VH-VL binders against Elongation factor P 2 (efp2). Designs and how they scored, part 1

Scores and structures below are computed, not measured.

Target 1, 189 residues: Elongation factor P 2 (efp2), of Mesorhizobium japonicum (q983m5)
Amino acid sequence: MVKVIASSLRKGNVVDKDGKLYVILFAENIHPGKGTPVTQLDMRRIGDGVKVSERYRTTEQVERAYVEEREHTFLYADGEGFHFMNPETYDQVAVSEAVVGDAAPYLQEGMPVQVSQFNGIAISLVLPQRATFEVVETEPTTKGQTASSSYKPAVLSNGVRTAVPPHIAPGTRVVVMTADGSYVERAKD
Below, numbering starts at 1 at the first letter of every chain, in headers, positions and changes, except where a header shows other numbers; antibody chains are not in Kabat numbers.
F, E and O stand for the ipSAE by ESMFold2-Fast, ESMFold2 and OpenDDE, each averaged over both directions (binder to target, target to binder). V2 = 0.75 x the mean of E and O + 0.25 x the DockQ between their complexes.
Where letters were taken out, [cut] stands.
The coordinates of atoms that the task and the answers printed are left out; those that the model quotes come from them. Centres of patches stay.

## First folded at step 1 (VH-VL)

Design e10
Fold by ESMFold2-Fast, scan of step 4:
Structure e10 (fold): chain C 189 residues (1-189), chain A 121 residues (1-121), chain B 108 residues (1-108)
Amino acid sequence: as target 1 above (189 residues)
Amino acid sequence: QIQLVQSGAEVKKPGASVKVSCKASGYTFTNYGISWVRQAPGQGLEWMGWISAYNGNTNYAQKLQGRVTMTTDTSTSTAYMELRSLRSDDTAVYYCARERYFDWSDAFDIWGQGTLVTVSS
Amino acid sequence: QAVLTQPPSVSVSPGQTASITCSGDKLGDKYAYWYQQKPGQSPVLVMYQDTKRPSGIPERFSASNSGNTATLTISGTQAMDEADYYCQAWDSRTDYVVFGGGTKLTVL
């Protein structure tokens, strides 16, 4: 294992804490004003899936394990999980619902994803930052003074609720961030 | 209703160990840290270390040089401080105090009643 | 390394303003905290993060922190304010807690 500064840790990294291995789900460096800068980590223990939150001073040394990250293409989901294929080797990998988590609604057949494996087990995946979905429900009434000044509620074709500019009508395809479903722009036809 | 209740006074001989308990009630134990602070007779406050009830992380004062261990038992909402290789100058009132690290204020807002530990031959 | 210096005692008459100082190198770059301790009792938090007052602490308590000096100010001082007052800061390099030596406030 190799020791790294806490502030260098990112989603998908694997760290050792007290002899247990954790995959990082979220990392944020926080500047609390007069306080010492800290790194907030949300992570999941690999052995049993327990989620924990940790705070480190940004300069603290943390033991990091190496994991292999490879590009895969999403194939399909079934009752047994989510299935991906390595486009170069044609190897298929099944990823559990627990590992996919909140990313599940954003998966589309053919979507390229990065799959991280540790000892042959898929432990995390990273989707493209953006994905395109149709708006299936939203209000027709304009809110605010300009299209970008005030947002209105909308439901996407994948069931995710988001907020869109007033000019977006039902049936419009929009680009959203896969991290939180936030609106980016209207998709090109 | 929020309180920290500590174990009773102890008398120890030099070289012995002491373990002081601090039982929390009236709040979600795992959302806070616990600091230990001691006060020798007629003297000021001296910080000994801190433990997170959330994740078990500890940070100890350098002066205590491997003599102190802090632990928590989340099933009983209790924090413990064990001090080993006791010396006469370890005679003090030992306090536990709740630290508000979850909201980033880092203040010691609730204190236990104190435990007198006397070390004498 | 970090040392916080307080005057050992301060005396005021009832109704007057008491000022208790806490000095440390670059203390204004850190948050300061204040605790009140009466004889035989546990410390009580009276001010946190330089200027903030906990619920239950009278509004006549206020504080500041700039440069090398943090100050606790008690306006309209009452007999019930007689106590030892301790300042506290976090050492930003070590994440260690540092207390001042304490100030005995006498109200006579």
Scores: ipSAE 0.006, ipTM 0.461, lowest interface PAE 13.3, mean pLDDT 84
Fold by ESMFold2, look of step 2:
Structure e10 (fold): chain C 189 residues (1-189), chain A 121 residues (1-121), chain B 108 residues (1-108)
Amino acid sequence: as target 1 above (189 residues)
Amino acid sequence: QIQLVQSGAEVKKPGASVKVSCKASGYTFTNYGISWVRQAPGQGLEWMGWISAYNGNTNYAQKLQGRVTMTTDTSTSTAYMELRSLRSDDTAVYYCARERYFDWSDAFDIWGQGTLVTVSS
Amino acid sequence: QAVLTQPPSVSVSPGQTASITCSGDKLGDKYAYWYQQKPGQSPVLVMYQDTKRPSGIPERFSASNSGNTATLTISGTQAMDEADYYCQAWDSRTDYVVFGGGTKLTVL
């Protein structure tokens, strides 16, 4: 364990709070010029997945756990969870659905993923920021309209519901953010 | 385009419960918190509590602890507030309001139209 | 527990400057926010983080916050500005929200 200031924490770090371990899901430093400078942490307790949101003074010391971060390749999912392989050793790690969480639909076979382990147990994943999926459902292209910035509902090939520009038709490959499925651009190929 | 649309007015007897819905549209629901604020007739604004649409974490006003439950349904972009064991002094217009907990502003920048809840014997 | 105190009413003549105060213990150490509520309508954000104005709010609205007092100022007050005004602060330690009691602005 290493004591760090709260403002140094980021997504994927693990902290000890009152003898319980939490993985950071989101961290933000707030109001640095007026009011009390704070770090907002959204985090998940390891073991049961209970989510909490906490604010700390930015200079408050927090115990950060040492975690081993290694790149793995996603293989497949089954009833035991999500399976990844270390591309150098070929060792496989199963990661529970609770740990994968909302990232699950963005995983693609062969995708490089950073896997964090604590005492040999996978506790968090970091996906590439962007991934490419096909739009499988959306409204037809807008009739008689141009230059509209209004986005329309769409369903991606991984089942994620998102919004796309009016010019996107079914069958279009699009790049989305893996954090929330937001549209970035048409795929370039 | 960005809006919060609340469920319709309710009339309830003392001791009953009410559940008000707040449907969000035009923005990424999980990037914001939702506060619930009520206003008794002729009175000021009273904060009831807050829920994070990101993680479902809640913070309830001390006066209402034990009587209120706030939830979200991410699949429908809808927040809910349930108030139990209603009393006549719970008669009020109930608002939902969006707040930006990640954007240093922390302002309630979008408000629902309000839901009148009348508690009458 | 923060308490925010506002005068119950303020009257101003059209074209003049209105000032609405919001008092709280060391309120200047926190960010203050202001909302306008017209009869039968939901509140509307008019100032945030002490001095900032949202898009669509006229430049005649301004605000300040120092010591124990935040102040909303409306220059060139118009009949359409007649409304109730509420100040608000966050308690960063507990994440509780506090509203002031409200001030009825009358333009006469």
Scores: ipSAE 0.000, ipTM 0.446, lowest interface PAE 14.8, mean pLDDT 83
Fold by OpenDDE, look of step 5:
Structure e10 (fold): chain C 189 residues (1-189), chain A 121 residues (1-121), chain B 108 residues (1-108)
Amino acid sequence: as target 1 above (189 residues)
Amino acid sequence: QIQLVQSGAEVKKPGASVKVSCKASGYTFTNYGISWVRQAPGQGLEWMGWISAYNGNTNYAQKLQGRVTMTTDTSTSTAYMELRSLRSDDTAVYYCARERYFDWSDAFDIWGQGTLVTVSS
Amino acid sequence: QAVLTQPPSVSVSPGQTASITCSGDKLGDKYAYWYQQKPGQSPVLVMYQDTKRPSGIPERFSASNSGNTATLTISGTQAMDEADYYCQAWDSRTDYVVFGGGTKLTVL
């Protein structure tokens, strides 16, 4: 962390306030015709999403947290969280379930993930938009169904429920969007 | 699959109340908020309010204060929006939308299919 | 209350670049979001936090936000892009979410 003047802060910056991290959602420097210039900061607390509004003197010192974003490789998950490794330094970082959130089912060993860290603590991550999984359950193909017909329910190997084209059968590997599990295409592998 | 499924269309008389449900699935319900947005016929989007599925905190649009109540049931992963003292200008399609705050995106990334509420005498 | 202003309509020929603007006081100091809505359908998030593209949104969609104006840009516009587009931001003064009036994009 480093102390910076309030007026230098911008949206997207992370600050430390009372031992908690906040992301700036809005930053405005107000220069009244008469009076002391101030900086308005609207922020969201990382973790629970609480919004706060603070006003500082423009020259007031604020603790800015520099967030480092680096590509990591997912290794494994255990009771302590999800473990990622920096492929360059081989340093490992444990990411809490709270931070991983709904991305958990889509994590696969060896998957490259963008991890945002502050002081060695992972605070956010971004998965590749697409991932490949095997279809383990789906409805049987019925006579008359074509590739252009309605999608049918399916379950992926990671337990995620999705919809797949009629021609997709159990055992088939498919590409899905990691954001919502939606079907993209049959895997080419 | 991540989705929000809303209750069916409603027809109400002026002065009545309507309660629309929004069932969430495919994600951790308590990790997100739910915003409600309505759209009158041929009009734009209007934000109604927000509720945290984590702690139940709410924030309602000023014009709806006193008439709207948003709630959540974590056991069923369902959000509810009740609008009271209905009037004709409340006729609209009502949407629930998932609001991401844990990663400070603050985006409405998942939307329900919408619920038409018609208020007519 | 904060107001976001959009042009009512924008027209573009297929393959051309469409630009939809959203104007608001100090909007550039806030995060802007964009939603696409096709007739009879729910809105779909197409851009968030000014420039970020959600998964599943084509790369031809991009956005910027500076000064008082956010802009959604659609390169190589396709017929399927014809829709209403809404910008959105958070008003810190009232702690309310505000939508623009919407822009009808017509692909000629």
Scores: ipSAE 0.290, ipTM 0.737, lowest interface PAE 1.7, mean pLDDT 91

## First folded at step 5 (VH-VL; from b58 with heavy chain N31K N57D R100K S105F, light chain K30R)

Design c4
Fold by ESMFold2, look of step 5:
Structure c4 (fold): chain C 189 residues (1-189), chain A 121 residues (1-121), chain B 108 residues (1-108)
Amino acid sequence: as target 1 above (189 residues)
Amino acid sequence: QIQLVQSGAEVKKPGASVKVSCKASGYTFTKYGISWVRQAPGQGLEWMGWISAYNGDTNYAQKLQGRVTMTTDTSTSTAYMELRSLRSDDTAVYYCAREKYFDWFDAFDIWGQGTLVTVSS
Amino acid sequence: QAVLTQPPSVSVSPGQTASITCSGDKLGDRYAYWYQQKPGQSPVLVMYQDTKRPSGIPERFSASNSGNTATLTISGTQAMDEADYYCQAWDSSTDWVVFGGGTKLTVL
């Protein structure tokens, strides 16, 4: 964190205000012909999504977060969260379940993930678009079914529920989108 | 399998109310906000308002203030939009869209299929 | 009040580059977002935070935002890219969310 004057803030900066983090959505410096110069900030609070619009004196000091984005490798999860390693430095970063969110079931040991940090604390991550999982539950394949038949429910090895073509049997490895679990194709193994 | 599934089309008379549901699945409902956006036939997108599934806070578009109520039911992962005192110019497709607030991705990334509401003349 | 202005239509030949503009006061100081809407379908996010592409969106989509203008660029335009395109920004002086009027992209 560094202290900066309000007039230096720009969209994309992250600030700490009273222990809460905000992403700047818009910043405007207003220099009236008479009166005090002000900085208008439109911000979003990261923890709850609340948007606020505030004015500051242009010279008011504000704590700005320095955010780094670097690729990491997923290691494991435990009661403290999800643990990633920088493959160059071997430094580890724990990412909370709240930050990982709905991406959690798609993480696999060794998976490359982009991790954003400030002050050593991970605040976001981005997974690869696709990942491969085994289908563990679905209706058995029947003779004569084609890929053009309606998709059927399936459960993947990570517990995600999705829909697959009718020719997919239990034990088949499939490629899915990590954003929503949607079926892409059979894995080429 | 992240989805927003909306309730079916409705036909209403002027002066009536409509309540559209938006059921979320495949993600942690309380990590996102829900915006409602409508589109009159042949026209552009118009933002109506937003609700946080985390704490129930709302913001409504000024032109709809007093006529719209947005709520959530976290036990069913469902958002609702109620529009009262309907007018013929409220005829539109009504969309729900989620808004991420736990990281840097702050766009409307997933949209419901839309609900046509027709208000007779 | 902030208004996002888009041309009502843009026409390109298949394989050529399409550019769709979105103009607003000091738009380059705001994040710009782009949505594609095909007939009878819901909008789909195609670009966010000025230049970022969501997973699943082809690399032929790119965007920029500077000064008063954001631009969505589609290289190697295909027939499947025919759609309406909307820009969006955050603006507390209006209703927090403002959409452009939309641009119909036609691929002839």
Scores: ipSAE 0.289, ipTM 0.683, lowest interface PAE 3.7, mean pLDDT 86
Fold by OpenDDE, look of step 5:
Structure c4 (fold): chain C 189 residues (1-189), chain A 121 residues (1-121), chain B 108 residues (1-108)
Amino acid sequence: as target 1 above (189 residues)
Amino acid sequence: QIQLVQSGAEVKKPGASVKVSCKASGYTFTKYGISWVRQAPGQGLEWMGWISAYNGDTNYAQKLQGRVTMTTDTSTSTAYMELRSLRSDDTAVYYCAREKYFDWFDAFDIWGQGTLVTVSS
Amino acid sequence: QAVLTQPPSVSVSPGQTASITCSGDKLGDRYAYWYQQKPGQSPVLVMYQDTKRPSGIPERFSASNSGNTATLTISGTQAMDEADYYCQAWDSSTDWVVFGGGTKLTVL
């Protein structure tokens, strides 16, 4: 952490306020015709998304947090959250469900993930764009359906529902987008 | 798969009300917000308002305040948008869109397929 | 309320670079977002937080935001890129979302 003057802060910066981390969404320096110049900071609290609006004197000292991005490997999930390991230092970090969000179903043991941290606290994740899962359930192909026919509903091994080509059957591994679970292709493994 | 599925097209008379539904699936409903955006024929996108599926907080566009109500049903993961006192210039395709509430992205990353609401005498 | 201004149309030949601007007061101090909309379809997020590209969006899409102008750039423009493009920002003073007027990109 480093103390900086409020007027130097920009969007995307992370600040520590009362022990909580906030991402600056908007920063404006206001110089009134009369009065003391101020810096308006509109921020979102990391963890619960609460919006906060604060005004500082432009020269007021604010705690800026340095966010470190490092590749980690997903290990497992439990009641304490999702656990990742730094492959270089072997340090582990627990990431809350709030931070993982809807990426949770796509996490697989051994998966490389970019983790953004401040003081050992994970504040965001970036997953690989694609992941492979086994199809565990799907509708049978009816006679007359060709490979060019419409996609059919399917359920992946992680419980995610998706749509797959008619020729895909249970037991087949498929590649999906981690952003929305959409089908990409049959796995080549 | 993450998706928002909206209710079907509506035809209404001036002065009537319309309620459009938006059913969410594939993600934790209460961890995001829902924004409503409409688009009149041949026109651009117009933000109507926002609702938090987490705590029910709402914020409506100024021009629609008093006429619009947004709600959510967490048990069914469904968002609703009601627009009252309809007039001809309310004719538009209405979209629901997921907004990342608990993150700082604040983008509409998932959109419904749209609902055409036609207001005509 | 903040206003975002876009050119109504931009034309490019296939393979050329298309640039779509979005202008607003102090837009560079806030995050800009971009959406692509093809006829009869819902908008699709193509850029977020000024410069970030969502999964599934081709690398030929990029964006910047500084001063009062955000710019969406499409390198090696393809026919499939023909669409309407909208910029979007959040007005912190009102907590409202604002869209630009949209730009029709034509690939000649």
Scores: ipSAE 0.457, ipTM 0.770, lowest interface PAE 0.9, mean pLDDT 91
Fold by OpenDDE, look of step 8:
Structure c4 (fold): chain C 189 residues (1-189), chain A 121 residues (1-121), chain B 108 residues (1-108)
Amino acid sequence: as target 1 above (189 residues)
Amino acid sequence: QIQLVQSGAEVKKPGASVKVSCKASGYTFTKYGISWVRQAPGQGLEWMGWISAYNGDTNYAQKLQGRVTMTTDTSTSTAYMELRSLRSDDTAVYYCAREKYFDWFDAFDIWGQGTLVTVSS
Amino acid sequence: QAVLTQPPSVSVSPGQTASITCSGDKLGDRYAYWYQQKPGQSPVLVMYQDTKRPSGIPERFSASNSGNTATLTISGTQAMDEADYYCQAWDSSTDWVVFGGGTKLTVL
């Protein structure tokens, strides 16, 4: 943590307020014709999304948390969270389920992930756009269905439900988008 | 797959009410908000309001205050938007959209397919 | 309430770079978002937080935001990029979301 003057803060900066982290969504320095200059900060609390609005003197000291984005490798998940390792330093970081969110099912051991940390606290992840999973369940293909027919429901090995082309059968590895689980293509491995 | 599926098209008389549903699937419903955006024929996007699926907090556009109500049912992962005292200029395609708020990504990253609401005498 | 202004239309030839602007008071001090909408379809998020690209969006899409203007840039424009594009921002003073009027991008 570092103390900076309020007027130096910009959107995207993260501040510590009462032990909670907030991302600045809007920052404005106001110089009234009469009165003391102030800095207006509109912020969102990281973790629960609570929006707050604060006004500081422009020279008032505020605790700032700096963001660091580094590539990590996903290792494993346990009761403590999701564990990632910096492949260069071998440092590990535990990321909470709350931060991982809907990305959890798409994490695979060895997967490179961009981890954003604020003073060592992981705040967000960016996964590769695509990931490969095995289809473990699909609906049977009806007679007469062709490759150009409508997609059918399927379940991936990670439990994610998606839709796949009729010719895809259980046991087939497929590439899906990690953003929404949508089918891309059959894996070429 | 992450998706929002909305209820079907509606035809209403002026003065009536309409309630559009938006069923979410493929993600943790309560970790996101739902915004409603409408689009009149040939016009642009208009934000209507927002509801938190986590705590039920709402925020409505000023022009719709008193006439719109947004709700969620966490047991069915469904969001609802009710618009009352319908007018002809309420004719539009109504979209629900997922909005992140636990993170600082205040974007509408997932959209429903839209629901056409036609208001005519 | 804040107003975001976009040009009604922009035209480019295939392979050229398209630029769509979005102007608003102090827009550079807030985050801008961009959406693509094709006829009869729902909007699709193409850029978020000024410069960030969602998964699945081609790298030819980029954006910037400074001063009072956010800009969506599409390099190597393709026919499939023809659509309406909307900018969006959050008004922190009112806690309301504002959309631009939209820009029709035509690929000649």
Scores: ipSAE 0.465, ipTM 0.774, lowest interface PAE 0.8, mean pLDDT 91
Fold by ESMFold2, look of step 8:
Structure c4 (fold): chain C 189 residues (1-189), chain A 121 residues (1-121), chain B 108 residues (1-108)
Amino acid sequence: as target 1 above (189 residues)
Amino acid sequence: QIQLVQSGAEVKKPGASVKVSCKASGYTFTKYGISWVRQAPGQGLEWMGWISAYNGDTNYAQKLQGRVTMTTDTSTSTAYMELRSLRSDDTAVYYCAREKYFDWFDAFDIWGQGTLVTVSS
Amino acid sequence: QAVLTQPPSVSVSPGQTASITCSGDKLGDRYAYWYQQKPGQSPVLVMYQDTKRPSGIPERFSASNSGNTATLTISGTQAMDEADYYCQAWDSSTDWVVFGGGTKLTVL
């Protein structure tokens, strides 16, 4: 937790009030000509979803959630989401499909990822920049129209569609960027 | 499979009440809230209120305060919406929708199929 | 009372980019959400928390929210995208949940 003044709070921040956590849905600083400036917060209590609207003096100190980032190892996915383990403590954390998003097809068993947590709840992931996959479909390399400067369509073993240089054949292991599946190079090991 | 299955269509006279059910399956019922949203024929979406399946806390739309009651039965994973003193302008399709409050995902992510309530004399 | 205003209709040709706006006071300081509704069907979440796309929604859907305006953008629009689109925000000064009036997207 970090103590901050109320006027610094914005949508998406999480605060601790009387041992309960709240996600800020909207924050507005109100500075009248006379009277004390206030911060109006519309927020939702985590755990039961109760919505509350409260006012604080702008200078009032509030405990804001501190986000911790730690390396985890990907284990598996199921109907509840994607499961990771801290390799030092063996604690497991489940990360929702919504948080994993477009990164899902790049996860591999044993892959190290940086997991950002807030009170044991995962809120974001950072994958390694590169990962290795096999090309399972692409055009044969025998076409005479293929130029070295042009890339051709390919499908990776994780189902991702990408483009590869014309010399890449089906069965080749390639290194791709985990952000978008773009080709980097042939795998060396 | 995650589902919200609502009770069937109803025809009512003005002054009557209606109680629509919304049965949840495929997820932990108490981890989410249920909102009720209605849509009059040819019109947009109108939020009616919300209930926590964890503790039964509610918040109702101002227009409907005093006429609506929302409840849950956690043993059957079912939410209910009762609207009393029906008027002809209450004719609408009534939806239940799930709102996540356990995770950072904060939207109406699953909707029931809708229940047509027709109020006509 | 806070209101989310959408154009009543937007028309695009197949393959073109559609933009649907949602205007509201200080909307960029709130989370914006987008729902698609086809005739006779329930709404479906297509964008949440300003810019995020749920799993299963095509990547040609994107969104932004800044100032007083949120925008849903559909690139490479297809006939199957023809539907009504609603924006939504949280606003405690009204009934906590505010929907826009809806926009009919026509692909012709």
Scores: ipSAE 0.187, ipTM 0.630, lowest interface PAE 4.6, mean pLDDT 85

